# Ledger of designs, part 13: VH-VL binders against Uncharacterized protein B0228.1

Target 1, 207 residues: Uncharacterized protein B0228.1, of Caenorhabditis elegans (q09220)
Amino acid sequence: AVVTPSIENHKMENASVTISKVPISHRPRGFTAGSDSKKLAVQRFKLLISDFLSDAQLSKSIDVAAVGMHKGKSMDDILDDVYTRLRRTLSTKQISELAKAQKGLVEDLDEKSAKLVKARVKRMIVYSFDPAAEQIHKYATRPSMAFALIAETINERFVGSVKDLIRDVLTPKEYDIFRKHYHPHIFKLDNIGNNTEAVRTTTHETF
Key: E = the ipSAE of ESMFold2; O = the ipSAE of OpenDDE; V2 = 0.75 times the mean of E and O plus 0.25 times the DockQ between their complexes.

## First folded at step 3 (VH-VL)

Design xd4 (framework fv_bexmarilimab)
Fold by ESMFold2-Fast, scan of step 3:
Order: C-alpha cells, then sequence, then structure tokens
Structure xd4 (fold): chain C 207 residues (1-207), chain A 125 residues (1-125), chain B 108 residues (1-108)
C-alpha cells in the first residue's frame, strides 16, 4: 500500500518507480531505483538478444510490463498487453529477423510471429525486473550466464519454472556448464520488521 | 471496513439483458492498484470468473463470455456495473462482486480479499 | 486455459484430524498466482491463502499452503467444527482466471 506507484498522464509505472518508495535500508544490495536501472536493463537485454527491437520499443515494452505486474496480471496477459502494443510498431524487417533468430524458422511467419515476440518479451521482463541484477555480475563469465543467474533469483510470480527459462536463454554447451557448476541461490530476509533486506545465500561462488 | 453489495433483478427472461450493480464502501476505485471483479456460481457448481475492472479503467473479460459482457465503473458513486446480454437458463447463478486489493510489485499477487454477499439471478420463461 | 483439478472431491474427517487438500494444474503456474478460498453453504467465498503459502490476515494459523509448478496443497493441521466447508483453489498464472471444482470437507 505505501509503495504503490502512481500512473499519471506523462509517466508510467515501472519496477524502479515502485521500489523507490521502499527505504534504502530495506532494498536488496546493489539495486538502484530510477531510469538508470531501467537503462542498464535495456542495455543488458540487447546484449543477450542481439538488439532486434529499437530502444523505444524496448522501453515501451518494459513500461507496459511494469504496469501489468503492478496490477498482478498473469504472465500471458502481460505478454498479450506488450505484444498488442508492439505489433502496431514492428516493421516487416523486425518480424523477419525474429524468425531468423529462431534457427531460420521462416515458415508460417505470420502465425508464429506473436509466439516469437512473446517469448522474447518474456525473457526481457524477467531480466529487466530482477532487483538483484547488480549483485550477480561477479558470478557470471558470459552475459547469458548473468541472465540465467538473474532468472534463478527472480520471484516465482513472474516466470513459473526457472529451469525452462534458463533453457530458453542458454546454448546447449552453456546449459551443460550451468548444470555442472551453478547452484541456485536463495534469498532470505534478515531482521524482519527492524532492518528488512533481501540477503542472497549462495552454495557456490563461481562457475 | 470494506463492504460490497450486489443489486439488480432476481428474475430475468431468456434473451433479455442482465444489469447488476456493485455498491461498495471502505475503499476508493481511484486508488492505484485497486480493482473489482465479478464472479458467478451456478447452483451446486464451481466459481466462474466473468470480468474485472481496475482503478485506471483497464478491463478484462472471460473470453468464453466476452461478446456478452460489459463492465464499467462510476468512481464518484462507488459503483461498478456489469451487463450481460442474451441471458439463457444456463446463466442462472449467484453473482458476486469482489474487491481486488491494492497491489504493488513486491507486496501481493492477484486475489479477491472481500466479497459481496451475492445475488441469485434466475433465468426462466 | 488452465484447468485446476482438486482432489478428493469429498473428504470425510472428524474434528481434531489433519486435512490435506490437493489442487493440480493442467500446466505449470507460478505459486504467486495460486490462491485458496473457503466457502460455507449460502455464503460468499472467503480468502484463506494467497500466493500458495501466505496466510490472509485474520485466518487461523492451523491453515497452511504449499506447492509449486503444477502441484499445490492446502493443509488444516487440526480440524475445528467451523472448518467443515467447501474449499476452492484459484489461479491467474494464465488467462482466463480459473477456479478448481472444489473439495467438500464434511464431518464423518
Amino acid sequence: as target 1 above (207 residues)
Amino acid sequence: QVTLKESGPTLVKPTQTLTLTCSFSGFSLSTSGVGIGWIRQPPGKALEWLAHIYWDDDKRYNPALKSRLTISKDTSKNQVVLTMTNMDPVDTATYYCAHRPEYDFWSGPYYFDYWGQGTLVTVSS
Amino acid sequence: EIVLTQSPGTLSLSPGERATLSCTASQSVSSSYLHWYQQKPGKAPKLLIYGASSLQSGVPSRFSGSGSGTDYTLTISSLQPEDFATYYCQQYGSSPLTFGQGTKLEIK
């Protein structure tokens, strides 16, 4: 209730706006609220997906997703909201490049475009909204591994099965490395009611 | 104290339009994150979600019934109205309106914390 | 749509016993979007558990929830007379929002 973001004519709710109302002492270490966190998320996502969407399209998608998350919508409803907004702005070239990114699957392009866009947006949502993103850089040697670590620590409310999400992001070789060397990290709250802060508990420090 | 109450006709003839009003107190539909949903329950059967409206006038409908449903709000009157066209005997049910609490990114999932008492609507000739 | 299947359909127990109610989803649902309600005859449903395991304010501590993916459980550690009712699980992990068919908990 105290941390509820506002929606106004000239701005949209997002995760950074929501968390900015949480006292600094209660935020996960390494998280900073505001446009800088969002810009960093956009930059990292581009690195992972080879930048087929424009900055404006990524920014709009993040804003629409943030509002949906604030409303407690299901992931598929959020994806539908984002896709509906993006569909109007996607160029023929962008749709073609989405199809190529799926191992050259160009057959039934029109029928598959919604599914492909939604899959990409789901990865973006997971990556963009993890408040612990800043904390995991030291454990990953590749951007895809960083994304996998972020996905592993994200609240289940967003993605359901973390294993399926990790499989979608990593190559078979990266997944084999991840499977052998990475253990899920668990977040715990310390000093609940006095100094509430998410603390990452790790069972393995390196890949 | 959050309170919701459904009102409308208790008897509807086949093919007619049903209009139900949810009147509430103890909260405002101008509060960010707040919403109201409509759920029905045919006698002896499970609950079925119909529609939901948020503080910002965002609306969601059950796809199975979307062509028949309209949800609207009057924030100044503390009311949410549901209309359902082309009523059929199988639409006989107790209709509930329910409060969706203020939600933020960290605090809560989508759920209904307070419910109206329900109003039985019978569809018969 | 996601179908929620509750089992058993009817559970007959005595006061003081432990009740375990299951809810199985036709596809994986994030635990944050799985909730439990209690409904007594002639009354509206009452929220018990939200996000699979979070106890709603005012609900007795004998109620608890657990689960993830497709399998969810509601447990009542020591049944009281007022607990005999129908229980429903609900998801909004996928559109549309759906409820299970209910488990009726009755006195043996």
Scores: ipSAE 0.010, ipTM 0.522, lowest interface PAE 9.8, mean pLDDT 69

Design xd5 (framework fv_bexmarilimab)
Fold by ESMFold2-Fast, scan of step 3:
Structure xd5 (fold): chain C 207 residues (1-207), chain A 125 residues (1-125), chain B 108 residues (1-108)
Amino acid sequence: as target 1 above (207 residues)
Amino acid sequence: QVTLKESGPTLVKPTQTLTLTCSFSGFSLSTSGVGIGWIRQPPGKALEWLAHIYWDDDKRYNPALKSRLTISKDTSKNQVVLTMTNMDPVDTATYYCAHRPYDYIWGSEYAFDIWGQGTLVTVSS
Amino acid sequence: EIVLTQSPGTLSLSPGERATLSCTASQSVSSSYLHWYQQKPGKAPKLLIYGASSLQSGVPSRFSGSGSGTDYTLTISSLQPEDFATYYCQQYGSSPLTFGQGTKLEIK
């Protein structure tokens, strides 16, 4: 089932802009029954992966994530469920694209790519407060950024890597602004997610 | 299951070129996300990464050694070959090849989960 | 390049004791790209911990990892005779991929 972000709808009713917002500052960790952050995480996940997945794969991934969230499963269990479904249904080309995106994210720490990463991060921060949130979707469909944002919603370890990457590319003043507006909850709790139950799967089980 | 084994000369003279072959089984380098790296270790010293090759033939080299290194793969033979030019006594080391798994969701990126036994290469005149 | 500094260089302990090994990066590294290896004399390294805190399959539960940013730790809760080896941390949060200089865990 599709999850409707009621908070976002209320904001749109009071705004002159018709484009729905995707609040990047929301943290999906620590879900409880009826959590609005849970609803927004599902909607954001849908938007971020739409360019990589077929309608059927998108629908199934959203259903798996939503069911897990509603049942109060741990992030580890939800991630495992989503991963199992994605690996079994993705084409070779889709898997290759995601793998290349992962390589690109790591290599964005190289000095020659630092300026590009910094520009991407700055645009993400600005767009979190932009009434025209459709720009976030366009930006997020870039392979490396789409992968990082997907990981942010379902993998605590990768959320930590995104935070560390942002810290490395921003000036201290820019980092302070980012921390305050983008993800204040994650910085205050110092929770990067030491998830010892994260399951490592081999390619043999994918095929 | 997954196995890797290094082969090549055990003795090389200064200025010669070293060619090492990594033969593997239990996986294919055609599998999306998979890669193989080469790492060396001089006697009693730390590990040093040399080069990496991915399923899509993308190649990465240690910048300090890039001018001397070439990595290639032969997917039909299940082999990865490393070539290092202008060998010097300081290049004496055990050379390892290692498997890099890929999981686009899990944080196992660039960890080497299975290693070959290593081959000691001595550079001496 | 990111330099990983391990401390201490040598750690002398007895079986049954707790071992704590440190790895400090010269600049911040995402925990997802920090890994730990064990190497016994004459053998290839063995992956113990990937992504700072995830235990590799087949590795005993007495091994654990933690840390973020520049500071990472490998802990062995109750040393067994087979645990006396050299331990290396590794990063690929930034190219080139680098290893620490190693911590040798030896019998006191």
Scores: ipSAE 0.000, ipTM 0.486, lowest interface PAE 11.8, mean pLDDT 67

Design xd6 (from x01 with heavy chain Y102L D103E F104W W105F S106G G107E E108L; framework fv_bexmarilimab)
Fold by ESMFold2-Fast, scan of step 3:
Structure xd6 (fold): chain C 207 residues (1-207), chain A 124 residues (1-124), chain B 108 residues (1-108)
Amino acid sequence: as target 1 above (207 residues)
Amino acid sequence: QVTLKESGPTLVKPTQTLTLTCSFSGFSLSTSGVGIGWIRQPPGKALEWLAHIYWDDDKRYNPALKSRLTISKDTSKNQVVLTMTNMDPVDTATYYCAHRPLEWFGELYAFDIWGQGTLVTVSS
Amino acid sequence: EIVLTQSPGTLSLSPGERATLSCTASQSVSSSYLHWYQQKPGKAPKLLIYGASSLQSGVPSRFSGSGSGTDYTLTISSLQPEDFATYYCQQYGSSPLTFGQGTKLEIK
């Protein structure tokens, strides 16, 4: 019998993906055209999330205590400053894979939409590495919300269930963490990115 | 804290070009997600959107007026400029500029802060 | 383009009464992109409700919004003298951004 290797290999350095330049309003429901491009973009983003979670769990030396509430500074200016400092902790591989994931998500979008997606990814990176930065910006107060932000970013590229997107984006282990913090019956997944009142759940559930 | 104010001529002759400036304080157009729009209102009539510009220089125009409109920004001066060509008496209106952010998750895709408006009369 | 039709055109009520203002879209609009503004004579519009139902900071709790799809409503539970103004709905679920024609709320 021939064993087919998992396509979820972490070695995606040589993968090349082109997404059709078709406005979202002109596409069929979902990404039925260019499914190969969608699968590769999702896989790249999954690897990005996995790497950031691993690094965040191990990192104790990122000190951004000097970044607080600053009079006259916008939240975006504060996040830009924190992001610039945190980039110094990223490996060359992580930077390369982030760039590929961003390209895959934005290459068929108009300039405004592309910059919005990039801004969301930047915030996700900040929140993944520095919980103190989350307190400055009220949108993500827990690691589970970083997953929601990532799913929200990808959701702009197709029509479908946010729950299905989260499942597609996350590894089984990451999905298990997500479902333990978010109770689907209490919170609508379509509103998860705007909900700062996520209730922690430690209830054991079987999928 | 945050303010916007329109400036420009109050009287314009038919066929002339109107140039209006929106000057603002309390935020920067270099900030991601910030946008400024122009809306007009003829006396006793409804609001009509004209154009908006985003922090990244992305521009949107009302298709009905697109051939007559140009919107631009000067980030260093905190100004947005609207130009409208070939003015006609029917273009007599109060012109407003307003802050419209492109927010994270779409929470505030509304015009949340408005200038006081400037009345422009088009008459021979 | 999406046309927003507001009804009634004029609503005559007394202080203390409930006001219900309607906004109907010519095609479906996501509630996230439907907003309500108040305009008093000689003044700029003021944002009241964003995303169909979210109350803007500093706006009294007597104002509320509801609706989805093509049908949206602004409600003022107990009219105060300062509430007599013209109200506009606005969408940007689809380009171009459009406003309704307005409902004038006047003293009976």
Scores: ipSAE 0.000, ipTM 0.436, lowest interface PAE 16.4, mean pLDDT 65

Design xd7 (from x01 with heavy chain W105M S106T E108D, light chain S30D; framework fv_bexmarilimab)
Fold by ESMFold2-Fast, scan of step 3:
Structure xd7 (fold): chain C 207 residues (1-207), chain A 124 residues (1-124), chain B 108 residues (1-108)
Amino acid sequence: as target 1 above (207 residues)
Amino acid sequence: QVTLKESGPTLVKPTQTLTLTCSFSGFSLSTSGVGIGWIRQPPGKALEWLAHIYWDDDKRYNPALKSRLTISKDTSKNQVVLTMTNMDPVDTATYYCAHRPYDFMTGDYAFDIWGQGTLVTVSS
Amino acid sequence: EIVLTQSPGTLSLSPGERATLSCTASQSVDSSYLHWYQQKPGKAPKLLIYGASSLQSGVPSRFSGSGSGTDYTLTISSLQPEDFATYYCQQYGSSPLTFGQGTKLEIK
């Protein structure tokens, strides 16, 4: 199963608030335009978070976010910067996609649509710029599984376990694959996500 | 060589708690990808999944019965235990435990070996 | 939850005939997680087909499975006396794990 809007909004909000309270030295590093890191961030975002933005819009958003993070801006300030620059470049079709949950088409962005755009930008910033998530992402081919693995790294580093979120988001098959990455002799399921390094190591060693 | 056998009371009074034990041989619940499930079947009716437990102690319950069910394992004794509270005559059924292997490489995902079943009658 | 509907409820045939049993899911199921079981009176179920089409070790080749999405079929090419039993389909592509209501295959 893919993430639902409610689950995405809840965990994204938690992760974003946590990151804004973390000292700058512990925050994810930004990416410079045209670097290999930027290419990876664009690919990660396309697979994990949203496919409704064009590559040019994604690149622009990532650059704005990277500059803000490097300068130590709060997540809310970064979010506002990215939203302001994206808003006027959104097509009618993109606005329609964002407004589907409202049971109708929106010709222009109302307050509700603006909140949806900000929520998606928050997810882009959080998940694209987490260096710990970068290695894990390449082992997840589905957005739901990639989200679960990235949410584990973000929440364990800053907030806490996302075990319940993973159980809610993944299909039984995806959860079985997720469990396969945990070796019974390394850690217990009740301690899932309590060791971000162990999660990455186990994922890398899965054959 | 893999075998499973259910054991427990065959008669239970209404409102009592049922405890069933699945004893197995030929595999270890410490082996990655191994799980044990419980399935019941009322006389003349279809199979109904109750719960399962995996090698990593992950537990899953049928949402319809979750408040009444507890599943646990004792790896050293090769046993899985199911507890069901507040028994009612409608819970009269044959209770089965079954082995469910999961291996990402082989793709096995079914209940491949079943116990013989134990009939539990709930009556005053 | 995904509801599995099996049809027919009862199928009466003679030895040597071909049996076709259907299982329809209320939502799409990855075929890798659809399985078929055989149950004889007073006995535990026995796995016949896993992953919609893979024959379990020790099961005669007259049994075959097919299907994808919402529609699955179990076929017995030439019925033997020992094949008269109740057949269940089962999915675990989505929680909770569910079984169909069964098709009883009985002798004419």
Scores: ipSAE 0.000, ipTM 0.423, lowest interface PAE 19.6, mean pLDDT 67

Design xd8 (from x01 with heavy chain H99R R100I, light chain S30D; framework fv_bexmarilimab; at its last look DockQ between E and O 0.02; V2 from the best seeds 0.00; counts 0 for: pae E 14.8 > 2, placed apart)
Fold by ESMFold2, look of step 4:
Structure xd8 (fold): chain C 207 residues (1-207), chain A 124 residues (1-124), chain B 108 residues (1-108)
Amino acid sequence: as target 1 above (207 residues)
Amino acid sequence: QVTLKESGPTLVKPTQTLTLTCSFSGFSLSTSGVGIGWIRQPPGKALEWLAHIYWDDDKRYNPALKSRLTISKDTSKNQVVLTMTNMDPVDTATYYCARIPYDFWSGEYAFDIWGQGTLVTVSS
Amino acid sequence: EIVLTQSPGTLSLSPGERATLSCTASQSVDSSYLHWYQQKPGKAPKLLIYGASSLQSGVPSRFSGSGSGTDYTLTISSLQPEDFATYYCQQYGSSPLTFGQGTKLEIK
């Protein structure tokens, strides 16, 4: 029941504000940026992506994203690049789990609706990361400095906001079906942090 | 093809100032993240880092030698220049310039491409 | 200053043998800033391993690196004639950037 234009105009600014509060334009002081910042970014990504991807797979995905952001590539292109690189490293078990989730989504919604659900989820990721990617492009002096900026962007509040946006951009039926097939083994869609689903959704009980 | 080449005098007298130029091709120092470093190697001895400079003019010097070193770049000429004052016979070494790459597949602060080196002898 | 001590100073082996080269730091180093180079006489160093364990492009799989903290190792699983050279480790986990003294790998 949710139409993309109304969601964008009504809710997107809160997620952008949350992301833009990270001081991404500051160069880290007092330490040489490197894999310690990337290790932090890996751990923070697991707040959204369960242990489905290994630390090594996430680390390489963050490398691709950091370079793309630094070069000013669009988040759409960056996500496509990440997926292209990742699929070469997926185990047979990981491939099977992704295929099962996708098949289930299509069976429960139909092919057209499943495509739209995935496109809306992708759009929320793009919307959430675009401001950070632009700041990294404008201000990070080296690709490796982007690791610290990415890690600061992907905090518990940001992850909670992304989860809220995914829920808000989908109808309750679409969300339940997406969650059924992807949560918890691929995506963690329950909010672990401060901002719970009941507090942050537009669906409230009366009073 | 990425290449670097060191140029400058091969014989310097004690107390004189050495000026070395690193000329490079196949990449630009205007590319974010890229740097050029200078490393020397006395005959039969280990490598010693001298200084490096990044595309945004951020400069780092070996603290033991900092008072004698100046590094600068000319981005339009694809050159980096190292100046070392008050040369002494102990400074006799092969001097290399080397690239610190932009690519995240190379470790940060690794030197992925080196020049051929130039031997500088300090004697009367 | 972090001192990198390489051991042994000279390693004499035959082609086909396994070489193990040690690099010990005087204090802990973030492994992402620990690198290995090969240098042949009259030539510039060549990057082999970066971040302790990642192979540089074009480096044969017989080379491998490992370690963390203060202890790092370069291993060549089956020596080829072209592998006889001097090997250096390098760190920049803290300033100044330093190299080890080198291990000369020579034919027995």
Scores: ipSAE 0.000, ipTM 0.445, lowest interface PAE 14.8, mean pLDDT 79
Fold by ESMFold2-Fast, scan of step 3:
Formats: structure tokens, C-alpha cells, sequence
Structure xd8 (fold): chain C 207 residues (1-207), chain A 124 residues (1-124), chain B 108 residues (1-108)
């Protein structure tokens, strides 16, 4: 299925946020003051799932994705193929750990949100791999939308494993930024598509 | 071969607590993507879902009955236990346990293999 | 909660005829989470169709399912004597998991 961006997700993509204020000790290796916070979040998600995947599996998935793109396949077909191959090379323990993490991400979500999470999680798993991730991201549609959904699951009604995953993926500042950006109702906006104030507030308060 | 079997009392008095055990073979609840659910059926009536539990100890309850229900698992014994408090004659039903696999991508949540059921009668 | 309404409540047909059983949801359900069961008197239910249209292993090919959104159908192309039973639809597209009230398929 093709993911259709919501107005909230569209506004998130237009936010100008950097990681210059994130403490050095909390940055993934290789991220500098000028790095995009969206890229930082992607790298942190990669770190979270790294225990579930070996280096050999990561290298193989990147090679398969790159080759598939040069064959003229759609991005979704390439992602499905790469994800299927990764799952088949995982150990029973790694499959169990990944399944628990993924299940936690969809806990307490409605059907529409769960479908978006599934699509975005698959993209995040594939896109988190190096090298050549930048080439893959050039052809990806909105991989950062996964973070909107992760942030949206952090609400007052959720209790459980998803909080642990979000704690490991997002810093407190990133959580605040994404919450404000992806939940425009927090800014007391009544009209659908009117998220301009949220975007500006996120940028100025963080950096 | 996969099998499930319910066990517990067949006669319960009003206000008492019912404890049912589902014993299974041919798979383990230590395996990812597997769960066990409980469904009941009063004589001549429709099926009603009660609760289910997954390999990762994720528990779901029917909101209408949640205050009365507790589900737990003993992975080493291949057993799932359902406890229901404050039994009433309207709770008279055949109680089934069934396997409910989970797959993140497909998310089918169908009960693919069922136990034979055990009739529980609630009367004085 | 999503209420599943099955129609008709009772369907009386003869062997060899086509049976069409309906299940209507009060809200849209993803077809991946709509399933059909068969139950014979005194027996546990048996899974027939999962994800609206996929045949469970070991189920005869005369059984088929279709539908999306709020409208789902179970079809038996040519009734056999052993097919006379009660049929239930079930959803888990939204919590709580619910079953329909059943359609009893009986001999005319």
C-alpha cells in the first residue's frame, strides 16, 4: 500500500530543526553541530535495532536495495525484498526481540495509524543501514514520517513497552519537538492544515 | 501435531471464582508470534471473546468483563490460566481456548486451532 | 466497539445449491482482520477463511470469502451435507475483538 501523507506529517517535513544543542555525549558518532535532528533520530533508531541485526545482514540488505533500484523496481518492492531477506537471516532470539519492539510501536493505535507505523518501521529498518544510506534516502518517500508516529504514540493513555522504545530512540528535547510538531492540537489549532505556528515554535525553542 | 485442551471444574456456585487451564502441545509460548485466547459460548448463543495472552506477556481483556478476568501463562508447563471472579448463572457456557498467532506485517489475529471446549455450569 | 451483523439469521438450502452469507460491520474493518469460522453442533469452531479471502489449510475449495470496508461475504459454491452448520464472522481490526451473531445453515 502507498502511504498518503497527512497534513500534520507534511508540516513535520518542513520543520527546520538541527542538533547543535544536543550534548556531544548523546550524539551518534559522526554527528556535528550542523547535523539535521531528523538524521540524528534515524541514527538513534538504527542503534536501537542494531542488537537485532548483524553487520553481515546490514551489508547484504544495502547491497540488495542498491542493485534493485538500478533494475528499475519500485521503492516499495525493493524495501519488501530487503526486509524479507533480513527477517530470514535473523536468529530466533533476534526475531523475538524485533517482534516485541515492533508490537510495542503499534500498541493502542487505531487501524489507520497501525498501517502507517508498519510502512514507516520497514523503511526505518532498511534506511538505518550504512553505507549508501544517502542513496537509498534520495528515493525514499518521507522516512522521517516514522518519527511522527513514534511521537504520536507517546500520549497520556499509553503505558508499556512503547515508552521504553521511545526513551531509547528520542532525547527529551527531540520528544518535545516531535510531540509539538506532530500533534498540532497541542498548539490549540482548530483548522485542519494550519500548523504554521507549531513549526515555528519547534524551530525557535530548540535551536 | 498441535493440540489444546481445557481443564477445570464443570460446576461452580454463584459468587465463586472459576479457574480454567489450557494445556497445549506441539508449540511453545516462548516462540515469538504465538498467543492463546479464551472464548466462551452460552448454550445456543454466539461466541464471546474473553481474553488473550501473547508470548511476550502482552494481555488483552474484553472491556465488558475486565474487572473479573485475569489471564496468565506458565511457559515451562505449556499452560495458560484464566480466572474469572464472582460467577453468576448467566456465565454458564462452554469455555474454549484457542491459538491466536500474531504477525506484525499481516496482523491476522485469527484463532487457527481450538480446544474441544469445557462446559461450565453455574448453579446453586 | 465494532458490531458485526450477520444475515440472514437462518438460511435453508438443499445440497448442491450455492450459499451466500453476509457479515456487515458497524465501522470499516481492514479485510486483513476479518475471519470466518464454521461450527457444527457439539463441536468447537473451525477456522475457514482468514483475512477475508484466504483459505485455511485443509478447507475445501468450494469455500471462498470476499469483501472490504463494512461488507463481507462467505460463499459455498455447491453445498455438501457436511456443510450444514453455524457460521461466524470475527474482526480484530479494532479492539475489542468481536464475533457476529452467526448464520445457521440448515437443510431445506
Amino acid sequence: as target 1 above (207 residues)
Amino acid sequence: QVTLKESGPTLVKPTQTLTLTCSFSGFSLSTSGVGIGWIRQPPGKALEWLAHIYWDDDKRYNPALKSRLTISKDTSKNQVVLTMTNMDPVDTATYYCARIPYDFWSGEYAFDIWGQGTLVTVSS
Amino acid sequence: EIVLTQSPGTLSLSPGERATLSCTASQSVDSSYLHWYQQKPGKAPKLLIYGASSLQSGVPSRFSGSGSGTDYTLTISSLQPEDFATYYCQQYGSSPLTFGQGTKLEIK
Scores: ipSAE 0.005, ipTM 0.470, lowest interface PAE 10.0, mean pLDDT 67
Fold by OpenDDE, look of step 4:
Structure xd8 (fold): chain C 207 residues (1-207), chain A 124 residues (1-124), chain B 108 residues (1-108)
Amino acid sequence: as target 1 above (207 residues)
Amino acid sequence: QVTLKESGPTLVKPTQTLTLTCSFSGFSLSTSGVGIGWIRQPPGKALEWLAHIYWDDDKRYNPALKSRLTISKDTSKNQVVLTMTNMDPVDTATYYCARIPYDFWSGEYAFDIWGQGTLVTVSS
Amino acid sequence: EIVLTQSPGTLSLSPGERATLSCTASQSVDSSYLHWYQQKPGKAPKLLIYGASSLQSGVPSRFSGSGSGTDYTLTISSLQPEDFATYYCQQYGSSPLTFGQGTKLEIK
């Protein structure tokens, strides 16, 4: 009687990480002039995105996002729109850097896994901005208001939360590889103020 | 203007090796982050991806055909070469080369500009 | 591999009508990796939509794409005579890169 070992299909229980919706209680305070709000938004995005993108590129991206949010587009669609707009303005150098990062990610993870990692990161970004987008759609009567709300939404705490989510949704290995290829030249993934370069002193214990 | 053009034999005998060259202009593989891919289409049938190569000489192959395919580039000539061994009548198709734009966040892997294609007939 | 199934195989419509083409993937594909092409007889394919919904430069606004997961749609709001062609969806969410079998849009 050849006992066929029952391959227990360990149903990886998709631990529904109940990502607690950070209640963005931001009642739109007194909306500063739309231009100032947009500038502020650009500066706030620099907490997450490196100087890889110019202020002009970020500004245009925020324009697209603000309009999309105001119109009630999904964050997925908005990101696609932002990408579509941004790609037209990227320099050869910027394109090369992005391509290099992608290639590095693929080399370390393989093509399928790299795509999945990127997709998960994108999803976390979408997830993080969804509440803001909803509020903007609901309360912003003008694009200028959208800029203000975006600027208010994107603060150090928010950006920190996004970074944490990205870290949490990836395995440690995936995160390290992602960081290797994208940080800091494309994305700023380290927490603001923790300049502790964890010098992993590889104590080569010469046994 | 970006252009691609396929060149090579239009008639190949069974068991022989097909060598196709994609010549392109209006861009360079050296620093653009761009790739070149090969796609074929048998008469009246669907498209089939064969292989692609990037500026950094990274090569990707269709797993089903990998053993028969070799892709290479000559950046100085703006050319990409595809070789396919052991040709069979079933490999009769129009062969296209196409540009793969840079992979940004989305990792699109679309073909945005195509050559006109070259019909390759495999016959004794 | 991910198999893309397009439906219908043939769609017969008149100019001015709305066309809806479906592409179903055997596995979930991120929308960023789903694209649409148009091919006219004797011509190379032309990229129409990339990333499920992004219109390629130079493509008329009557073309639109939508969908997520396994189900994607190409829509032509009002068919023009030049729109009668074969349409292919394509994915590279996983290797190998694959195309659908195509939908032929023909004039009724």
Scores: ipSAE 0.008, ipTM 0.550, lowest interface PAE 9.3, mean pLDDT 84
ESMFold2 (binder alone), look of step 4: mean pLDDT 92; pTM 0.945

Design xd9 (from x01 with heavy chain E108S Y109T, light chain Y33W; framework fv_bexmarilimab)
Fold by ESMFold2-Fast, scan of step 3:
Structure xd9 (fold): chain C 207 residues (1-207), chain A 124 residues (1-124), chain B 108 residues (1-108)
Amino acid sequence: as target 1 above (207 residues)
Amino acid sequence: QVTLKESGPTLVKPTQTLTLTCSFSGFSLSTSGVGIGWIRQPPGKALEWLAHIYWDDDKRYNPALKSRLTISKDTSKNQVVLTMTNMDPVDTATYYCAHRPYDFWSGSTAFDIWGQGTLVTVSS
Amino acid sequence: EIVLTQSPGTLSLSPGERATLSCTASQSVSSSWLHWYQQKPGKAPKLLIYGASSLQSGVPSRFSGSGSGTDYTLTISSLQPEDFATYYCQQYGSSPLTFGQGTKLEIK
């Protein structure tokens, strides 16, 4: 069933367990709830990473990224921190899975593999902390629709063709609604729109 | 009001070690999200970042100079100290310390308040 | 290391004119991590614009910033005598933190 989405006001209700080390003034908009916010962040990570990572590993990676954001570290430094932590706790096989490229699998932990893993982790971090992702969930009438819309805010190349993904996942009626009601400028209003613009601009896969 | 001021020798001989102190007021380095950076500027040239220290004693150095640099803090004295070894005439510059707040999402991670700078001349 | 290239190196204009200063990064930088500073002779740099487009408190509205990716611009809509100074862009989207070489704005 399709319902007119309601973009409710974001109430400042309890600090997120996932970002407890980050002051509220430095938190991404929309990350204000406690355990529910942490569950959402873990679920968002699972949508972008295969479920081979445990909830504890996902939660720790999110915490490392949040602390880096609080310190005002560059994205490269944050990625290095998260990658170093994952490399210490994950097997070579698990790291290799994270390094899977669109057109292949990289099995060795060389510089190329590190770059691919970092690019993937960057997209996951941006998605996890992007308040625009919360807006997408409000517009989606079912989980598969939410996933399709979320994929667009990351990078078309990360998932493949976003248009093809949306067409494959949505019913004709849902596609018509998405076409009529998804306006990129909605996400360009104040800080939420700016976050969406930044994601679309900076989530390109780099060498 | 946040203020910072650099102090140390104005003349250093080649091969000696330079020690500069940044004294500040209006905030504490024990406050979460606060840090101090050091930037230098040779006469007539561009700004070059040297090092940064965070409230939790996390330290970052310019890789080009890392082997020569040490940054430390004394929170009780409201001071940050930069040490640079093996000084050379090319290290002649005005040295600044600056306050850098932390807000990853809003872009307020700029150096918002600077000290007046101290000119250090490296000469025999 | 991301290299920031500013152009022109020197810009000669008269009061009342519009100034446009460019900063080009060797690799894409998030706009949130690009900042602009003004430096007058014998003085410390002063923050003008943070996050590519946000005006620092106390800075006149004639200053504005724009850009994304690799291309950033600082604009002064109508130059005042006190605006003649050297301007630097700075990034920390990637370690190490770097500054551009500066653009000197001088009286024609």
Scores: ipSAE 0.000, ipTM 0.488, lowest interface PAE 12.0, mean pLDDT 69

